# Designs tried in a protein design chat: VH-VL binders against Putative bifunctional riboflavin kinase/FMN adenylyltransferase (ribF). Part 3

Target 1, 179 residues: Putative bifunctional riboflavin kinase/FMN adenylyltransferase (ribF), of Geobacillus thermodenitrificans (a4it50)
Amino acid sequence: MKVHEANQGLTLPGSVVAIGAFDGVHQGHQAVLRQAVERSRQLGVESVAYTIDPPPRCRFQGSRMLTTLQEKLDRFAVLGLNHAVVAHFDERYAARRVDAFIRELTALNPREVIVGQDFRFGRNREGDVALLRRHFPVRIVQTVCCADGQRISSTRIRELIERGEWEQSTVLLGWPLSS

## First folded at step 9 (VH-VL)

Design p6 (from m1 with light chain L54R Y94W W96Y)
Fold by OpenDDE, look of step 10:
Structure p6 (fold): chain C 179 residues (1-179), chain A 117 residues (1-117), chain B 107 residues (1-107)
Amino acid sequence: as target 1 above (179 residues)
Amino acid sequence: QVQLQQWGAGLLKPSETLSLTCAVYGGSISYYYWSWIRQPPGKGLEWIGYIYHSGSTDYNPSLKSRVTISVDTSKNQFSLKLNSVTAADTAVYYCARDWGLYAFDIWGQGSLVTVSS
Amino acid sequence: DIQMTQSPTSLSASVGDRVTITCRASQGISSWLTWYQQKPEKAPKSLIYAASSRQSGVPSRFSGSGSGTDFTLTISSLQPEDFATYYCQQYDDWPYTFGQGTRLEIK
């Protein structure tokens, strides 16, 4: 897997792009990423994981990070992604207009963009799936639930870890705990 | 096709407030940024600021303290206010559609604003 | 702010001539540069965006090239309607900034 920094001029003749913070690369994230890999193979293009690091909640709310950047990239590689684009999430990035993000994605020539159902982007989270669909074919991956019917989320995993519920957190994460 | 039509007072005295409005025809104001640009007579172009249909704005630091841009999605319009004008603010003011792929691809017809005592 | 410097400030040419206008940015702006044409008492018209992409309806005699800091607008064969003022503009960073303009006059 090739690793790129955001806004460094990566261009592709075509791609399938999965977008998200992907903190922990838990089972819900894996569903998005695996679909990107599968679709890229079907379309004969390369797959891209566009990720933000650190996660916004970690950067601005002090939440515990589930996965280091290197761990995240290693897991991307295991899932079969051809490219990882890493955006360093800071005040400058957070202040970016929605069209700046669209412009960045355009360079990847997305045949399909894959996101979660609650995906937002850009300054003040003004960008939504509806905006993306004005520029790209967008596939929304439905929420993945665990055996008890609850949604798998990074927030829930953090809470389980904080409570010392290691077995449950590992199951939802889908990877061994690294910390 | 999308067109912009702008209007407002063209003659002001120093310390007054410049007020211009730009209306979007043939398309929605949504999902685009909208900017104001000005051009003093015989001079170059200066970006003033932008607004998104959600109300998010950003201004040129050189004018930030005096500029307010607003949007009325119900009327498909956005407006510019510039406070405490001086002779240096004499210019043709343009509204334009602002998008990161195309930059300013659609322009209003321009409004000459003259500040004179 | 990013400074945009055009060269030349003015030039005279004849119909049929090849004309080249350059624009230099004070720092790297990738390909986020637009060329505008402005005629007297008219709003600027976008010609080239993303440094080399021709806007819809723009004649093929107009072309743009360059990346980073150095950019060029070329008119392969000047037509009577091409006499105007041309501006470059960066949209890589805030605030957006324009070149000082190049006035293209008839010789």
Scores: ipSAE 0.456, ipTM 0.813, lowest interface PAE 1.3, mean pLDDT 93
Fold by ESMFold2, look of step 10:
Structure p6 (fold): chain C 179 residues (1-179), chain A 117 residues (1-117), chain B 107 residues (1-107)
Amino acid sequence: as target 1 above (179 residues)
Amino acid sequence: QVQLQQWGAGLLKPSETLSLTCAVYGGSISYYYWSWIRQPPGKGLEWIGYIYHSGSTDYNPSLKSRVTISVDTSKNQFSLKLNSVTAADTAVYYCARDWGLYAFDIWGQGSLVTVSS
Amino acid sequence: DIQMTQSPTSLSASVGDRVTITCRASQGISSWLTWYQQKPEKAPKSLIYAASSRQSGVPSRFSGSGSGTDFTLTISSLQPEDFATYYCQQYDDWPYTFGQGTRLEIK
């Protein structure tokens, strides 16, 4: 897997791009990423995980990161992604116009862009799926839920960790124990 | 075949408010940024600011304290107000479509605004 | 702010000449530069975006090149309708800024 900074201007002849913060690469994130790998193979193009570091909740709310950047990238590699594009998330990045993001994606020549439900981007969350669909084919992957119907989320996993419920947090992440 | 047409008062006295409107034809105002640019007689171009259809704006720092850009999506129009004008604000004012890949690809016809002493 | 410097400020040329105008940015702007043509009493017209891509309807005699800080607009065989003022403009970083212009006049 090749790792790029967003400012390096990666250009591809075609791609499938999954977009998200992916903190923890939990089961919901894995659904998005696996779809990107599967679709890229079907279309004969390369798969890309476009991710931001640090995750917005960690940057704005002081939330604990579920993984280091390197752990997140290692999990992308295990899932079979060809590329990871990492954007540095700071106040300037969060304030960017929505077309800056569209311009970055255009260089990757996406045959498909894959996002979770409620995906937003850009200043004041003004970028949405409707805007993306004006420029790219977009697939929305339904997020994975617990048996009680609640979505698996980085927030819930952080809460379990803060309460000391380590085994449950690991199960929701969907990763076996590592060295 | 998107076209921009602009209008507004062309002669002002010092301290008055400049007000211009730009209408979008053959396309939607939604999902683009819309900018105002001005050009003093015999001089170069100066970007004033932009607006997104959501109402979000940013302005050139040199003008920020005096500038307001507004959008009316129901009329497919956006507007410029510049308060407390002086002779230095005499210029041709242009509206333009503003998008990250193409920059300013579509321009209005221009409106000469003269501020007399 | 990113300053854009054009050279020359003006030039004279004849129909059929090859003309080159340059634009220098005060910092790297990748390829995010647009060239405009402006005739008297008219709005600027977009010619080249992303440093080298021609806008729809722009004659092939117009070409752009460069990346980073140094950019060039070339007119390969000057036509009578090409006598105008030309501006470069960066759109890599806010605020957007223009070069001071290059007047192309009949020799």
Scores: ipSAE 0.548, ipTM 0.800, lowest interface PAE 2.3, mean pLDDT 88

## First folded at step 12 (VH-VL)

Design r2 (from p1 with light chain S30H A50K)
Fold by ESMFold2, look of step 16:
Structure r2 (fold): chain C 179 residues (1-179), chain A 117 residues (1-117), chain B 107 residues (1-107)
Amino acid sequence: as target 1 above (179 residues)
Amino acid sequence: QVQLQQWGAGLLKPSETLSLTCAVYGGSISYYYWSWIRQPPGKGLEWIGYIYHSGSTDYNPSLKSRVTISVDTSKNQFSLKLNSVTAADTAVYYCARDWGLYAFDIWGQGSLVTVSS
Amino acid sequence: DIQMTQSPTSLSASVGDRVTITCRASQGIHSWLTWYQQKPEKAPKSLIYKASSLQSGVPSRFSGSGSGTDFTLTISSLQPEDFATYYCLQYDDYPWTFGQGTRLEIK
């Protein structure tokens, strides 16, 4: 797997791009990432995980990261991604116009862009799926729920870890906990 | 082909408010930024500000206290107001489509605004 | 703000000449530069975007090159209709800023 900084201007002749913070690469994230790998193989192009470091909630809200950046990247590689593009997340990145993100994606020549439900981007969250669809084919992956019907999320996994509920957190995460 | 047409009063007295409107034909105002740019006689181009169809704006710091840009998506139009004008505001004013892939790629015909001394 | 400096400010040339106009940015702007042509009493017209991409309908005698801080617009064989003022614009980072212009006069 090749790793790139977003500002390096990676250009591909075609791709399938999954976008997200992917903190922990939990089973919900894995659904998005596996679909990107599967679709890229079907279309004969390379798969890309476009990710943000640090995750926005960790940067602005002080939430603990479930993985280091390197651990996240290692998990992408296990899932079979061809590329990871890492964007540095800060106040300036969050304030960018929506076309800055479209500019970065256009260089990857996406045959499909794969996002989770309710994806937003750019200043004031003005970027949405409707805007993405003007430029790229977009596939939305449904929210993944556990057996009790609750969403699998990084927040819930952090809560389980903080409470010492290791077995439950490992089930939702889908990876062994780091020690 | 997308075209921009602009109108508004061209002769003002000092302290009045400049008001221009730009209409978008052959395309939607949505999903682009829209800018105003001015050019004093014999001089270069100065960006004034932009608006997104959401109503979100940003302005040149040198003009920010006096400028308002607005959008009416139902009419496919956006507008510029610049209050408290002086002779220094005499310029040709342009509206333009504004997008990060192509910069300002479509321009209105220009409106000469003259502020009497 | 990123400052854009054009050179020369003015030049005079003959039909058939090869002319070059340069634009220098005060910091790196990658390739996010566009060139405009403006004729008297007309709005600017986009010639080149992303430093080197020719806009639709623009004659092939126009070309752009450069990256980082130094950029060039070239007219390979000047035509009478090329009398105009030329502007560069950086659109890498907000606020977007213009060069001061280059006036091209046909001898």
Scores: ipSAE 0.723, ipTM 0.855, lowest interface PAE 0.9, mean pLDDT 90
Fold by ESMFold2, fold request of step 16:
Structure r2 (fold): chain C 179 residues (1-179), chain A 117 residues (1-117), chain B 107 residues (1-107)
Amino acid sequence: as target 1 above (179 residues)
Amino acid sequence: QVQLQQWGAGLLKPSETLSLTCAVYGGSISYYYWSWIRQPPGKGLEWIGYIYHSGSTDYNPSLKSRVTISVDTSKNQFSLKLNSVTAADTAVYYCARDWGLYAFDIWGQGSLVTVSS
Amino acid sequence: DIQMTQSPTSLSASVGDRVTITCRASQGIHSWLTWYQQKPEKAPKSLIYKASSLQSGVPSRFSGSGSGTDFTLTISSLQPEDFATYYCLQYDDYPWTFGQGTRLEIK
């Protein structure tokens, strides 16, 4: 798997791009990322995980990060992604015009862009799925999925870890907890 | 196909407010940025500011204390106000479509604004 | 702010000549540069976007090249309608900024 910084650019002749913070790469994230890999193979193009580091909640609210960046990237590699594009999240990145993000995605030549249910981007969260669909084919997938009868989200997993509920947190995460 | 038509008063006295409007024809104002650019007679081009259809703006720091750009999506129009004008504000003012893939690709015809004593 | 410097400020040429105009950015802008043509009392017209991509309806005698900080507009064989002022614009980062212009005059 090749790892790229978003601000240094990556150009591909074609791709399937999954976008998200993917904190922890929990079972819901894994479903999305596996779909990106499988779809890219069907289309004969490369799969890309476009991810943000640190996750916005961790940057603004001090929430515990479920993985280091390297742990997240290692998990992407296990799932079979061809590329990871890492965007550094700070106040400057959050203030960008929506077309800055469109520009980055256009360079990847996406045959499909896969995003979560509530995806927003750009200054004041002015970028939305309707804007993305003007430029790319977009598939929306639910980022929260039930496995083993329990809701899966990074927030819930962080809460379980903070309460010391290790068994339940590892079930929802689908990986061993990091130190 | 998309065309811009602009209008507004062309002769002002010092301290008055410059006001121009730009209408978008053959397309929607939504999902693009819209900029104002000016050019003093015989001189180069200066970006003034932009607006997104959401109402979000940004301005050239040299002008930001005096400039306001607004949008009316129901009329498919956006406008420029520049307060407290002086002779230095004499220029041709252009509206333009603004997008990160193509820069300023569609321009209005231009409006000469003259500030006289 | 990214400063854009054009060279030359002015030049004279004859119909049929090959002309080059350069634009230098004060920092790297990748390929996010557009060239405009402006005739007297007219709005600028987009010629080249993203350094080298020809805008729709622009004659093939116009071409652009370069990346990073140094960019060139070339007109391979001047026509009478090409006498105008030419501007570059960087659109890599805000604020977007123009070069000071290059006036191309008939000799």
Scores: ipSAE 0.769, ipTM 0.879, lowest interface PAE 0.8, mean pLDDT 90
Fold by ESMFold2, look of step 13:
Structure r2 (fold): chain C 179 residues (1-179), chain A 117 residues (1-117), chain B 107 residues (1-107)
Amino acid sequence: as target 1 above (179 residues)
Amino acid sequence: QVQLQQWGAGLLKPSETLSLTCAVYGGSISYYYWSWIRQPPGKGLEWIGYIYHSGSTDYNPSLKSRVTISVDTSKNQFSLKLNSVTAADTAVYYCARDWGLYAFDIWGQGSLVTVSS
Amino acid sequence: DIQMTQSPTSLSASVGDRVTITCRASQGIHSWLTWYQQKPEKAPKSLIYKASSLQSGVPSRFSGSGSGTDFTLTISSLQPEDFATYYCLQYDDYPWTFGQGTRLEIK
């Protein structure tokens, strides 16, 4: 897997791009990433995970990261991604116009862009799937729930870990706990 | 083909408010940024600010305290107000479509605004 | 702000000449530069975007090149309608900024 910084201007002749913070690469994230790998193989192009470091909740809300950046990248590689594009997430990045993100994606020549159910981007979250669809084919991956009907989320997993509920956190995460 | 038409009063006294409107024809105002740019007589071009269809704006810091850009998506129009004008604000004012892939790719016809001395 | 410096500030040429106009950015802007042509009392017209991509309807005698800080607009065989003022614009980062202009005059 090749790793790129977003500001270095990676250009591809074609791709399938999965986008997200992917903190922990939990089972919900894996659904998005596996779809990208599967679709890229079907279309004969390379798969890309576009991600942010640190995750937005960690940067703005003080939430603990579930993985280091390197651990997250290692998990992308296990899932079969060809590339990872990593953007430094700070207040400046969060304040960007929506077309800055569209500009970055356009260089990757996406045949499909794959996002989770509630994906937003850009200043004041003004970027949405409708905007993405004006520029790219977009596939939305459904929210993943555990057997008890609760959503699988990085927030829930962090709460379980803070309580020392390791077995349940591992179930939601889908990886061994990083130590 | 998308076209921009602009209008507003062309002669002002010092301290008045400049007010211009730009209408979008042959396309939607949604999902683009829309900018105002001005050019004083015999001088270069200066970006004033932009608006997105959501109402979000950003302005040139040198003008920020005096400028307001507004959008009316139901009329497919956006507007510029510049308060407390002086002779230094005499310029041709342009509206333009604003998008990060193509820069300012479509321009209005221009409006000369003269502020008396 | 990113400063854009054009060279020359004015240039005299004859019909049929090959002319070049340069634009230098005060910092790297990758390829996010556009070239405009402006005739008296008219709005600027986009010629080239993203440093080298020809805008729709623009004659092929116009071309752009460069990346980083140094950019060139070339007119391969000057025509009478090409006498105008030319501006570059960086659109890498806000505020987007124009060069000061290059006035292309008939000899």
Scores: ipSAE 0.740, ipTM 0.861, lowest interface PAE 0.9, mean pLDDT 90
Fold by OpenDDE, fold request of step 16:
Structure r2 (fold): chain C 179 residues (1-179), chain A 117 residues (1-117), chain B 107 residues (1-107)
Amino acid sequence: as target 1 above (179 residues)
Amino acid sequence: QVQLQQWGAGLLKPSETLSLTCAVYGGSISYYYWSWIRQPPGKGLEWIGYIYHSGSTDYNPSLKSRVTISVDTSKNQFSLKLNSVTAADTAVYYCARDWGLYAFDIWGQGSLVTVSS
Amino acid sequence: DIQMTQSPTSLSASVGDRVTITCRASQGIHSWLTWYQQKPEKAPKSLIYKASSLQSGVPSRFSGSGSGTDFTLTISSLQPEDFATYYCLQYDDYPWTFGQGTRLEIK
């Protein structure tokens, strides 16, 4: 897998792009990423994981980071992604207009963009799937739930870890804890 | 075939407030940014500010303290207010569709605003 | 702010001439440059976006080139309707800024 910094000149003739913070690369994230790999193979194009680091909640709310950037990238590679694009998440990035993100994605010539439910982007989270669909074909991957019927999320995993429920958190992650 | 139509008062006295409105026809105001640009007589162009359909704005630092841009999605319109005008604010004011891939690609017809005592 | 400097400020040419206008940015703007044409008492019209992409409906005699800091607008064979004022615009960073303009007059 090739790793790229955001807005550093990566251009592709076509791609399938999965987008998310992917903190922990838990089972819900894996569903999105695996879908991107599968669709890229079906369409005969390369797959891209577009991610941000650090995760927004870690940057602004002091939340526990579930996965280091290197561990995240290693997991992307295991899942078969051809490219990873990493955007540095700070105040400047968070303040970007929604069309700045659309412009950035355009360079990847997405044949399909794959996101999880409730995906938002750009300044004040003003960008949504409806906006993305005006520019790209978009596939929404349905929420992945654990055995008890609850949604698998980074937030829930953090809560489990904070309570000392390490075995349960590991199950939801699908990987060993990185920190 | 999206088109923009502008209107508003064209003659002001110093210290008054400039008020212009731009209406979008042939398409929705949603999911684009909308900007105001001005051009003093015989001079170049200056960007004033933009608004997104959600209401988020940003302004040229040179005018920020005096400018307010608003949007009415129900009317498919957005507006410009410029407070405390002086002779230096005399210009043709344009509204335009604003998008990062194309910059300003659709323009209104322009509105001449003259500030004189 | 990013300053855009056009050259020349004005030029005279004849129908059929090849005309070149340049625009220089005070810092790198990648390819985020647009060229506009403006006729008297009319709004600017977009000609070229992203430095070299022709806007829909614009004649092929117009072309744009360049990246980074130096950009060029070329009219391969000047037509009577091309006499106007031309502006470049950088839209790489806010505030977006225009060049001072180039007035193209008939010789």
Scores: ipSAE 0.897, ipTM 0.941, lowest interface PAE 0.5, mean pLDDT 96

